# Ledger of designs, part 10: VHH binders against Phototropic-responsive NPH3 family protein NPY3 (NPY3)

Target 1, 272 residues: Phototropic-responsive NPH3 family protein NPY3 (NPY3), of Arabidopsis thaliana (Mouse-ear cress) (q9fn09r205to476)
Amino acid sequence: DWWVEDLAELSIDLFKRVVSTIRRKGGVLPEVIGEALEVYAAKRIPGFMIQNDDNDDEEDVMEQRSLLETLVSMLPSEKQSVSCGFLIKLLKSSVSFECGEEERKELSRRIGEKLEEANVGDLLIRAPEGGETVYDIDIVETLIDEFVTQTEKRDELDCSDDINDSSKANVAKLIDGYLAEISRIETNLSTTKFITIAEKVSTFPRQSHDGVYRAIDMFLKQHPGITKSEKKSSSKLMDCRKLSPEACAHAVQNERLPLRVVVQILFFEQVR

## First folded at step 4 (VHH)

Design p14 (from v4 with A98R Y109F Q110D; framework vhh_5c3l_4)
Fold by ESMFold2-Fast, scan of step 4:
Structure p14 (fold): chain B 272 residues (1-272), chain A 122 residues (1-122)
Amino acid sequence: as target 1 above (272 residues)
Amino acid sequence: QVQLQESGGGLVQPGGSLRLSCAASGFTFSNYDMSWVRQAPGKGLEVVSDISGSGYSTTYADSVKGRFTISRDNAKNTLYLQMNSLKPEDTAVYYCARQWGYESTLYDFDYRGPGTQVTVSS
């Protein structure tokens, strides 16, 4: 809408007042309010649409933090009001500007409602400076926990098995892809953290464990110094019976896998 | 039914540019890391560039860094290689490759296209 872009020229205080007044009158869809928030964030937060922004100005960081906290407080409660991508951009900004736990908790809850809409790239959230890892893996774990908790509540109250299974399948695919990518780019990813995240989606419906195999293989390839015990523990995440013929062909030649896993794959291939 | 088909190769003069494309079908394109691999006459395979399934991470061989750019359009199931400042040494058959792992070895590529010839010569 034309007025949405005009609202983005206002100070945050005036923007909040105008949006609050519009919402009170009830004549505007929540999705339009969501659009106004996204346009405002894109114009007023440097690097909001581009994830690689470095901001060393302490006054600028405080101003950005206050702005972000205000925008989060203005998010409509309706699930369809904002996209998952927008929520994740807000979460990335909240980490960069060191916002309080309440803002991160609310954003995580909202993202958990629609995590199946996210892309792997969306989950590559940079950690605060001085940590062990370049990427914040704990935040991703929190998003998965939110999705699991909310989906379990839906399973109890609503017998929509098809919808819940579809969402779970899409999240399993997302997390398998995330684990492969983070294993590739994050040198300090521990075996314990990799397994912890993978286990959270291990019970989700999947047609194939090819994605699980790819994630494990990527982790093993990029972490050659791990122990044989750690390799065994990581490999247990994979159900060899659910591998495609293509994945089986790759895996039986894979020197990174424990011998027992190769033997299991060969056994199931022969029985097939 | 997995298919990879390259296009955009040809004859160019040194210093020229070419853009290669690879059309992918028969699989969920965004789930796979993709690579451009080349083979010069009388030489072995060289991994030129790779790109993650999300498009977030890219790598380049030292020989092409700063001159080539890999990209992908997951909505169109298409992989691209923009080649600038071409040198005679870049003459090769260029293959689009799908991989399971990060570092490209023979075991990391489960599918390659038929290739497209790039010749850099006056």
Scores: ipSAE 0.012, ipTM 0.428, lowest interface PAE 8.0, mean pLDDT 83

Design p15 (from v4 with Y102E E103Y S104D T105S L106T Y107L; framework vhh_5c3l_4)
Fold by ESMFold2-Fast, scan of step 4:
Structure p15 (fold): chain B 272 residues (1-272), chain A 122 residues (1-122)
Amino acid sequence: as target 1 above (272 residues)
Amino acid sequence: QVQLQESGGGLVQPGGSLRLSCAASGFTFSNYDMSWVRQAPGKGLEVVSDISGSGYSTTYADSVKGRFTISRDNAKNTLYLQMNSLKPEDTAVYYCAAQWGEYDSTLDYQYRGPGTQVTVSS
């Protein structure tokens, strides 16, 4: 729709008024409203479509915060109205502009409804200046908790097991990939935090634990100073029986793994 | 069984651009870090760029930083190297390489393709 691009030229107050009027009159799909919000955000929010940068010299932080809060308030309630990627971009912007807790909670709830649509890059949300890590790991933990809570609620309501299992499998894969990436980047990532996040998706269905092994291996490689107890606790996250032959071949030569884990893998490889 | 096949090399003038591709098969592509490694005539191997299995962590040699861009498409099992502002010093055979995690000389598990020739000459 060509009018969507024209609406992006309007001030936020006028944009809100026009969109609200269109919604009241009806006849427009929620997805079209979602598209209008995305186009507006991409044009008007600095850094929305590019990498977050701590060196941004934007001056009008209060104006940007107000703009973002207004856009969040305009999100249609329908799940299909906006993509998970758009919601995460709004969340990244809300962290960057230090928006209120209410906006972050609403975005987290909505992202939790469709977390299986996200990719690893979506979860690499930069932390505010200060703190121990480059990326905000706690916010990602909150998104996972939202997904878990909502999925458990769906399980209780006799929803399709196949659909729920598919969503859970996709989120498990997403989190395995996320853990591998943050383990590579974050030297201050604690073993406790790594295990806590991994355990949140540990019961989810998986065809393979190769992703779990990759995450563990990256963590062990980038955190060589951890104790033997910490290595054992991390290694317990993977089921050696679910490793592919390629993962087993790598693991049995991997000096970072506890010897007992290597022995288990060798045993299971002989059985299969 | 692990197969890597490079393409896109050729002759280009200084300041020109080339895009290299590497088609991968025989392994779970997304579980492997991928690298572009080059060997100039009469010289040793140089790691040009690395990319993590998910595609979100990249590194570049100082000699190519700002000029080359590594990327991957895990749905297509394909690795790419976009080379801009090419210099005569970039003349080399370019190899696609795959390994579980980042390069670790203690593991010796590196798979490499047959290579594609890039010649930058006026």
Scores: ipSAE 0.404, ipTM 0.722, lowest interface PAE 3.2, mean pLDDT 85

Design p16 (from v4 with G101D L106P Y107S; framework vhh_5c3l_4)
Fold by ESMFold2-Fast, scan of step 4:
Structure p16 (fold): chain B 272 residues (1-272), chain A 122 residues (1-122)
Amino acid sequence: as target 1 above (272 residues)
Amino acid sequence: QVQLQESGGGLVQPGGSLRLSCAASGFTFSNYDMSWVRQAPGKGLEVVSDISGSGYSTTYADSVKGRFTISRDNAKNTLYLQMNSLKPEDTAVYYCAAQWDYESTPSDYQYRGPGTQVTVSS
């Protein structure tokens, strides 16, 4: 809307007062409030729309921290008011501006409510320079943990919830895709971290393990220096019975896989 | 049954643009790396561009870098190639190809479409 861009010119205190007044009077959808917050963040937070490493001085960091904390406090409670991508951008900014654990915990909780809406690109978050990895994998692990925790609470309350199974299936597909991409682009991804993340979604409903196989194969291809024990541990993540005929044909010829896995695939192929 | 069907080819003047599409069916599209491969008259197959299953890793041949953009829509099972600043040298049959492995040589592709003709001439 026309007023959304005008609101982005206001100080954070005035922005908060105007948005609060609009919400109190009603007549504006939560999605429009979400749009106003996103436009404001994009205008006022350096690098917000693009994953840029902006070095701010200490004064700017304190102002940005206060700004971000205020924006987080203004997020509408309606789940569809803001995108998962916007929440993830806010999370990245909260880490950059050294916001307290409370703000990061709240953002992780909100993202966990709708993690199935994220795409693989949303999860490819760059780590600060000088670390061991180019991408921040620990933050992604935290988001998965939050989704799992919330899903377990819903399962305790509603044993017939087909929506939970759909969300779990979508997150399993998301994480299978994430593991394949991060394995391709992050040479310092450890076997322990790969397995830990994969195991968090291993019990989720899946029609096929082709995505799991692809993630494992990409990891093995890009990490040729791992031990035989590590290869076996990684390969145990997939259920050979759930591989498509096409995946089985590929896997049988795949010299990166442990022999035991190839034999298991051949066994299951001969019984159908 | 795996099927790949290209469309969007045609005749265009030098400096013009074309957008190719490839409709995929019969496999889990998002699990496969996809490529655009071309064959000019009297020449061998050339890999033009590759895209990973999730769409976030791309590569381009030096001959097309900066002019072509590969993309995919996994919800629609469709691969795209946006071709800008076309040159007579881009005249070729363009093929959509799928591979489980990310080795991007023409002989390594598991599936390949019938191709669509692109002709760049004044």
Scores: ipSAE 0.381, ipTM 0.701, lowest interface PAE 3.0, mean pLDDT 84

Design p17 (framework vhh_5c3l_4)
Fold by ESMFold2-Fast, scan of step 4:
Structure p17 (fold): chain B 272 residues (1-272), chain A 120 residues (1-120)
Amino acid sequence: as target 1 above (272 residues)
Amino acid sequence: QVQLQESGGGLVQPGGSLRLSCAASGFTFSNYDMSWVRQAPGKGLEVVSDISGSGYSTTYADSVKGRFTISRDNAKNTLYLQMNSLKPEDTAVYYCAAQWGYDTSEYDYRGPGTQVTVSS
């Protein structure tokens, strides 16, 4: 809407007052309020649309923290009011501005309600300074746990397995892609953390394990020094019976895989 | 069954722009890293840009960095190359290429190519 652009010029106090008045009077959809919040955040928070592109000014961190906390408090309760991408951008900003656990917990809960809408880039969240890893993998684990919790609640209330299975399949594909990408760019990713994340979605419906295989292969490629036991444990994450002919053709020539896994793939390829 | 089909090439003036597309079919597009590779008249193949299967890791040759942008739409099985500030040196046949693995020097699949000519 055209008036949304004008609201973004207001101070945060005036913005909050105007939005509160609009909501109190009614007649505006929660989605429109969500749009106003997103436009405001994009104009007022440095680096919001881009991954902390040019933020090295710490003198205003308290003001940015307060602004972000106010925006989070204004989020409509309706699921459809804001996109998963917007919630994740708020989460990334909350980590950057060192917002309290309350804001991050609420954002994680809301993201978990619609995690299937996220893309791999959304999950590439920078870790706080001084950590062992460049990316915050623990936060992604938390988002998956929230998704599982929210989906279990939906399963109890709704008998629509098709919709919930579709969401789970989309999240499995998302996490397979995330694991492949994070394995490529995060050299300090441990075998135990890789396996823990993968196991969180291992029971989700999948038509193919090609994504799982790709994630494992990328992890093995970037971690050539791991033990044979670690390679075996990682390889157990995939069901070779669910690999496509293309994945099988790649895998049987893949010297990074344990020999036993290659033999198993050859066996199942022949009985298809 | 497997097909990669480039489009969007043509004649353009120096400083102009072109957007190349590559339509993929017959394989699971999102499982493949994709590349744009070019061959200028009388020269060998040059890798112009690479993009990971998810679309979030990209690389560019120094000759095109800052001018070209690679992207992909996995829902449409399509790879793109946005080419800005084109130079006569960018004149080449541009190929779309797909690769699953790291251990091979060759691409698994490559399209027939599309001609880009940059001249006044």
Scores: ipSAE 0.427, ipTM 0.726, lowest interface PAE 2.7, mean pLDDT 86

Design p18 (framework vhh_5c3l_4)
Fold by ESMFold2-Fast, scan of step 4:
Structure p18 (fold): chain B 272 residues (1-272), chain A 120 residues (1-120)
Amino acid sequence: as target 1 above (272 residues)
Amino acid sequence: QVQLQESGGGLVQPGGSLRLSCAASGFTFSNYDMSWVRQAPGKGLEVVSDISGSGYSTTYADSVKGRFTISRDNAKNTLYLQMNSLKPEDTAVYYCAAEWGYQDSTYDYRGPGTQVTVSS
C-alpha cells in the first residue's frame, strides 16, 4: 500500500499511535499492519534487510533496542500477518541489540509457528561478541524446539497428519541445509552440537537422506581432527537405505566415511 | 544425463561488464557447491569463485574480489557470475563446475566452458 511508505517517515511514538488507531477502528487486514511494520523496520533499523550485517556498533544500541521492542509489541497475533523471514530479521536485530528474553521468546514462538517457510540464510544469526562460534547455533536449536513443541500440540488435537508431515519434511530439509552451511563455516562446531541439532529432526519424514549425507560429509570434511568414534556417531544419523543412487555412488568412494557405512551401501546396491 | 552449459561469454572492452550463466541438469542442483573456474592463455586453472549449495556462503579469488559476484537460482538450476570492471588479465575460458565436497579441488562435473576476451 502507498500509505505504508508515508507511515515509515513518522517517529516511533507517532507510528505506534497511528497503527493502534487503525487497529482499533478495524477495516484493515492484519497483513497490511504486518507490511507497515516491515517497511518501518527496513527503513529505521540499520542492516535489517542485509542478513547478518553487523553495522549496529556505530549506532546508539539503546535507541535501536527500544525501537525494536516497540515493533515486536505491535506485531498482530494472526499467523498470516507477518512472514517468517520478517520475524527472523527481527530476531537477528534483537540479538544484535541485546534485547531481553521476553522479546526473543515471543519472536521464537512466532517463528516456530511457521519455521517451514524459512530459508537456510535466515538461520545464519550472528552470535554476540566473545562466543566460540561466529553464528548463534543455540538460537536455531531453540527455534527447532519451538516448532517441535507446537507440532506435537497440533498432533494431539488430531490435526491433519499430512499437513504436519509436509511442514516437518520442509523443516528437515531446512535443517539439513543449515547443518551443511554451518559445518562449512564453523571450525569450532562440536560433534555433540551437530548431532544434537540433527537428532531433533531425525524422525521427520524425508524424500531421501541425501541432505543428511551432505551435511555429515561437509562436517567430516571441515572437521578432519575428530575421532573415529565421533565419525561413527555422526554417520549413524543417516539411513543408507534412503540414499539416492547418485548419493550412493558418491558415498562408496568417500574416504571420510567409516568402512562399515560404505559396506552397507554396497550390499544394498546389490538388491534388484 | 548430467549437463552443465555455460553462456554469456564474448568480447568486451576493459572496464566493461559481462554476466555468465551456467544451466545445470541431470542432478540435484541444490546439493552441490558450484564454482567458476577459469584458464587464461598459457596458465593453469584458477578457481575464481565458489558458492555453497544453499547459496549463502561465497568465496572469491583475490584477483576478482570486489569486481565479481557469484549467485545461484536453485529453482531454475542456474549459476551466475556477474563480472564488473573487467581487465585484460580476466581473459580466459570460464568453466562452471559442481562439487559434492568429497575432495578439495576435485569437481564431480564441469561444463565445456565459455570464452571471455577483454581487449580494446
Scores: ipSAE 0.394, ipTM 0.720, lowest interface PAE 3.3, mean pLDDT 85

Design p19 (framework vhh_5c3l_4)
Fold by ESMFold2-Fast, scan of step 4:
Structure p19 (fold): chain B 272 residues (1-272), chain A 120 residues (1-120)
Amino acid sequence: as target 1 above (272 residues)
Amino acid sequence: QVQLQESGGGLVQPGGSLRLSCAASGFTFSNYDMSWVRQAPGKGLEVVSDISGSGYSTTYADSVKGRFTISRDNAKNTLYLQMNSLKPEDTAVYYCAKSWGYEESGFDYRGPGTQVTVSS
């Protein structure tokens, strides 16, 4: 819409007033309001499209925090009003500007409603400066927990199993991909955290465990200093019976895997 | 059967651009990290760039950083390398390579290669 770009030039107070007036008059879909918020955020928040902690001074940080908090308060309640990607960008900005718990809680809840729409890049959220890890893995765990809690509530209300299973399958694929990527780029990822996240989606429906195998292999490859016990615990996440012939061919020659896992793969390949 | 087929190579003037493509078949493309590897005359193999199976992690050799961009289209089973600001030093046979994860010492499979020649 032509007016959406024009609104992005307004101060936050005037933007809020104009959007509120448009919503009160009716006749505009929540998705159009969501578009206006996203265009405004992209133009007004430094580094919004790419998470960026480059701040010039303390006054700018406080102004950005206030701006972000105002935008979050303006989000339409309708589930499809904004994309999951936009919500995650707002979450990334809220971490960078150290926004209050209320904003982060609401964003996490909304993201949990539609986590299956996210991509792996969305979940690569930078941690606050001075921590042990470059990426904030705990926040991703929180998003998964929100999805699990909300999906369990939908199951209790006797919602369609096909819809819930499809969402779970998509989230399992997303998290398998996330674990592979984060294992590659985050050298301080602990075995405990890797396993904890993987276990949260372990019961979700999957057609194959190739993604799980790739995540494990990336973790083992990028963390060669872990103990033999840690390698064994990580490898247990994978169901050897669900590996494709391609994955089996790779795994039986993989010196990073415990011998017993290789033997199990060879055994199950024989009965296939 | 695994197949990788590169295309897009050719002769180009210094400062020019080329876009290489690699068509993949016979495996689940999105499960594999993909790399562009080159071999210049009289030199060994150099990993130019690699991209994760999901497409979100990329790396580049120092020699090409800022000039080359790797990308993939998992729906089309195709890997790309956009090469800008080409230099005579970029003259090499470029190979598309497959692995389960980033490999510095080897690859599961490489294609037949496509020749890139940068000369006046």
Scores: ipSAE 0.160, ipTM 0.575, lowest interface PAE 5.3, mean pLDDT 84

Design p2 (framework vhh_5c3l_4)
Fold by ESMFold2-Fast, scan of step 4:
Structure p2 (fold): chain B 272 residues (1-272), chain A 119 residues (1-119)
Amino acid sequence: as target 1 above (272 residues)
Amino acid sequence: QVQLQESGGGLVQPGGSLRLSCAASGFTFSNYDMSWVRQAPGKGLEVVSDISGSGYSTTYADSVKGRFTISRDNAKNTLYLQMNSLKPEDTAVYYCAAQWGYEDSYDYRGPGTQVTVSS
């Protein structure tokens, strides 16, 4: 709506008052309220935060924290009121502004309701500077756990199997892609964390395991110092029977893979 | 049948812009890292830019950083290269290339499109 841009000029307190008044009077869809929140956030919240512990920005950070907390409190309860991408942007901002656990927990819950809508870039959330990793992998694990918990609850209620399987397949593809990207850019990613995340989606339906193989291969390429036992444990994540002909042709020449895995692929390929 | 077909090349003046496209078919596009590789007259191949299968990891040659942007649309099986602030030194045949693995060699490469930067 055209008036949404005008609301973005208001102070957060006035914005909240006006939106509350509009909602009280009714006649406006939750999606329109969601749009107003997104336009307001885009105008008022900085898009890029490179470093933490900047004393010069302390007053700005406190103001941004308060603004973000207010916006999260204003999110309509309706699932379709806001996009998954918007929720993840709010989550990224909550990490940057060091918001309280309550806001991060609520955002994680809402993201879990529609995680299949996310893309790999959405999951590349920066960690505070000076930590072990550049990207916050634990927060991504939390989002996956939310999706798994909520999906299991929907399965128990006998919701549409086709729709649930489609959501699971999309999340499996998302996480396979995320693991490949994070393995490429995060040299301090441990084998234990890689396997833990991959295992959370290992039972989800997939058309092929090419994505799993690509994630494993990138991890092995970027972590050449891991043990033979760690390579074996990582390689067990893929089902060689579900690899495409292209993946099989690559894998049999792949010096990074354990020999036993190459042998298994050769035997299964003989059947095809 | 694997096919890569570049388009968008041509003659442009220094300081101008061009957008190259590469249409891919015959393979699962999102499983391949993609590159733009160029060859200037009488010179060897230079890797201009790389993009991961998901589209979120990119690299650029020092000669083009800040001027070129690589991107991909996996739904359309298309790779792009936005070239800004073009210089005579950018004159070359530009190839798109596909790589399933993480080796330094390409599995597939297109026929190329000519880019000429001159006044």
Scores: ipSAE 0.512, ipTM 0.786, lowest interface PAE 2.3, mean pLDDT 86

Design p20 (framework vhh_5c3l_4)
Fold by ESMFold2-Fast, scan of step 4:
Structure p20 (fold): chain B 272 residues (1-272), chain A 119 residues (1-119)
Amino acid sequence: as target 1 above (272 residues)
Amino acid sequence: QVQLQESGGGLVQPGGSLRLSCAASGFTFSNYDMSWVRQAPGKGLEVVSDISGSGYSTTYADSVKGRFTISRDNAKNTLYLQMNSLKPEDTAVYYCAAQWGEDYSLDYRGPGTQVTVSS
């Protein structure tokens, strides 16, 4: 819509008033309101459309925080009104601008409604300066918890098992990929945190455990100093019976895996 | 059966652009780190760029940084290399390669596609 770009020229207060008036009068789809919010955010928040942009500029943080809080308050309630990618960009900005818990809770709830639409890059959210980790892993754990809570509620309502299983499988794949990437780039990722996140999706349907194995292997590779107990605990996350022949061929030569795990893989590969 | 097939090579003037593609089949594409590797006549293999299985970690050789962009589409089992500001030194056969992890030997490699930058 041509008027959407014109709205992005307005001050945030006037933008809010105009959008509120449009919504009150009706006749505009929630998706169009969502588009107006996204265009406004893209023009007014530095680096918003570039997911890997550094948003830790200390100047104007208070003004950016207020603007973001206002935009979040204007999000239509309809699930289809905005994309998961847009919600995650808002969440990344909320972390950068140090917005309050209420905005983060609302964004996390909404992202949890459609977490299967996210990609691994979406989940690489920078932590505030001064912490132990460069990336905010706790916020990702919160997003997973939201998805789990909401899917359990849908299961109770006897929603289609095929649709729920598909969403769960896509989130399992997403989180397996996220764990592999965060293990590669985050030197301070603990074994406890890795296992905690992996366990949240461990019961989700999967065609294979190749992704689980890949995440474990990357964690072991980037954390060569972990104990035998930690290696055993991490390796228990995968079901050796569900590994592809390709994963088995890799794993039996993998010196990072505990010997017992290699023996189990050899046994199950031989029986196939 | 694992197959990797490169395409998009050709003859181009210095300063020009090319986009290479690699179609993958016969394995779970998203489980493999993918690389573009090149070999000029009489030279050894040079890893030009690699990309993680999820697509979100990338590296580039110093010779191509700022000029080349690697990407992948896991839904389509396809790897890409966007090559800009091409130089005569970029003339080589370009291979796509797949490996389970970055410290393992190349598990699979395609037949290659020729890129020739007119001097």
Scores: ipSAE 0.214, ipTM 0.623, lowest interface PAE 4.6, mean pLDDT 85

Design p3 (framework vhh_5c3l_4)
Fold by ESMFold2-Fast, scan of step 4:
Structure p3 (fold): chain B 272 residues (1-272), chain A 119 residues (1-119)
Amino acid sequence: as target 1 above (272 residues)
Amino acid sequence: QVQLQESGGGLVQPGGSLRLSCAASGFTFSNYDMSWVRQAPGKGLEVVSDISGSGYSTTYADSVKGRFTISRDNAKNTLYLQMNSLKPEDTAVYYCAKQWGYESDYDYRGPGTQVTVSS
């Protein structure tokens, strides 16, 4: 609606008061409030929707930090009030503006509620200046941990809920894809970090381990300098029995894999 | 069964443009890096461009950089190649290729679509 555009012209304090008044009067869906917050963020936070932009001015950073903190505090509690993509954009901005841990924890919690809605590109969050990697891999690990923790709580409350298995399958697929992508673009990704992230979703339901194998192969190809021990540890992430015939055909010719793994694949392929 | 079907090839004059499409089926399209690979008559296979499963990262051969743009629509399971400022040396059969691993590690390619750049 046009009034949403008008709200974006207001100072953050007045915006907060107007939105609070609208909510108290009733008749407005949480999704519409979510839209108003997103439009406001897009207009007021430099680089928010178009491109993430670094700001070296301390006064501007403090102002943006305060604005972001206020927007986070205004998020409706309803899960579907805002998209996972919007929450991740807020998280990216919170990292850029050096917001306190409280805001980042709340955003991570909210993202964890619906992590299955994210795509691989959403998880490519740029690291702060001076890091060894261009992308912040630790923040992604935190999002996975939030999803795992919340899903375990839901499993305890309703162990018959097949929705949890579907969400886990989608997150496993997301993380397999993320590991393949980050392995391709980050030459400084350590074997320990790769394995740690992969292990967090290792028990999730999957139709096959083809995605796991692809992520491992991407890592091995882009990191040719890793040790024989590191190759062995990485290869243990996949269950050779769960590889498709296509994956097996590729793997048995794959010089990057440890010989023992190739022999194991040949053995299980024959038993089929 | 993996299937890749290219389309959009044809005859075009030097300096012209063509857009190639590749319809993919039989696998989870968004999980795989995809490439456009070409083969000119009597020559070997050349990797033209690749794109990650997410669509975030792309690479281009020096011969086509600045003229070609690779993209994908994961919701439609379709890969695209926008070819601008075409040259006679771009004449080739263009193949859509599914990457298993990384750069030039292809486990499947389609039947190809012919691109001919000449008057």
Scores: ipSAE 0.062, ipTM 0.538, lowest interface PAE 6.6, mean pLDDT 84

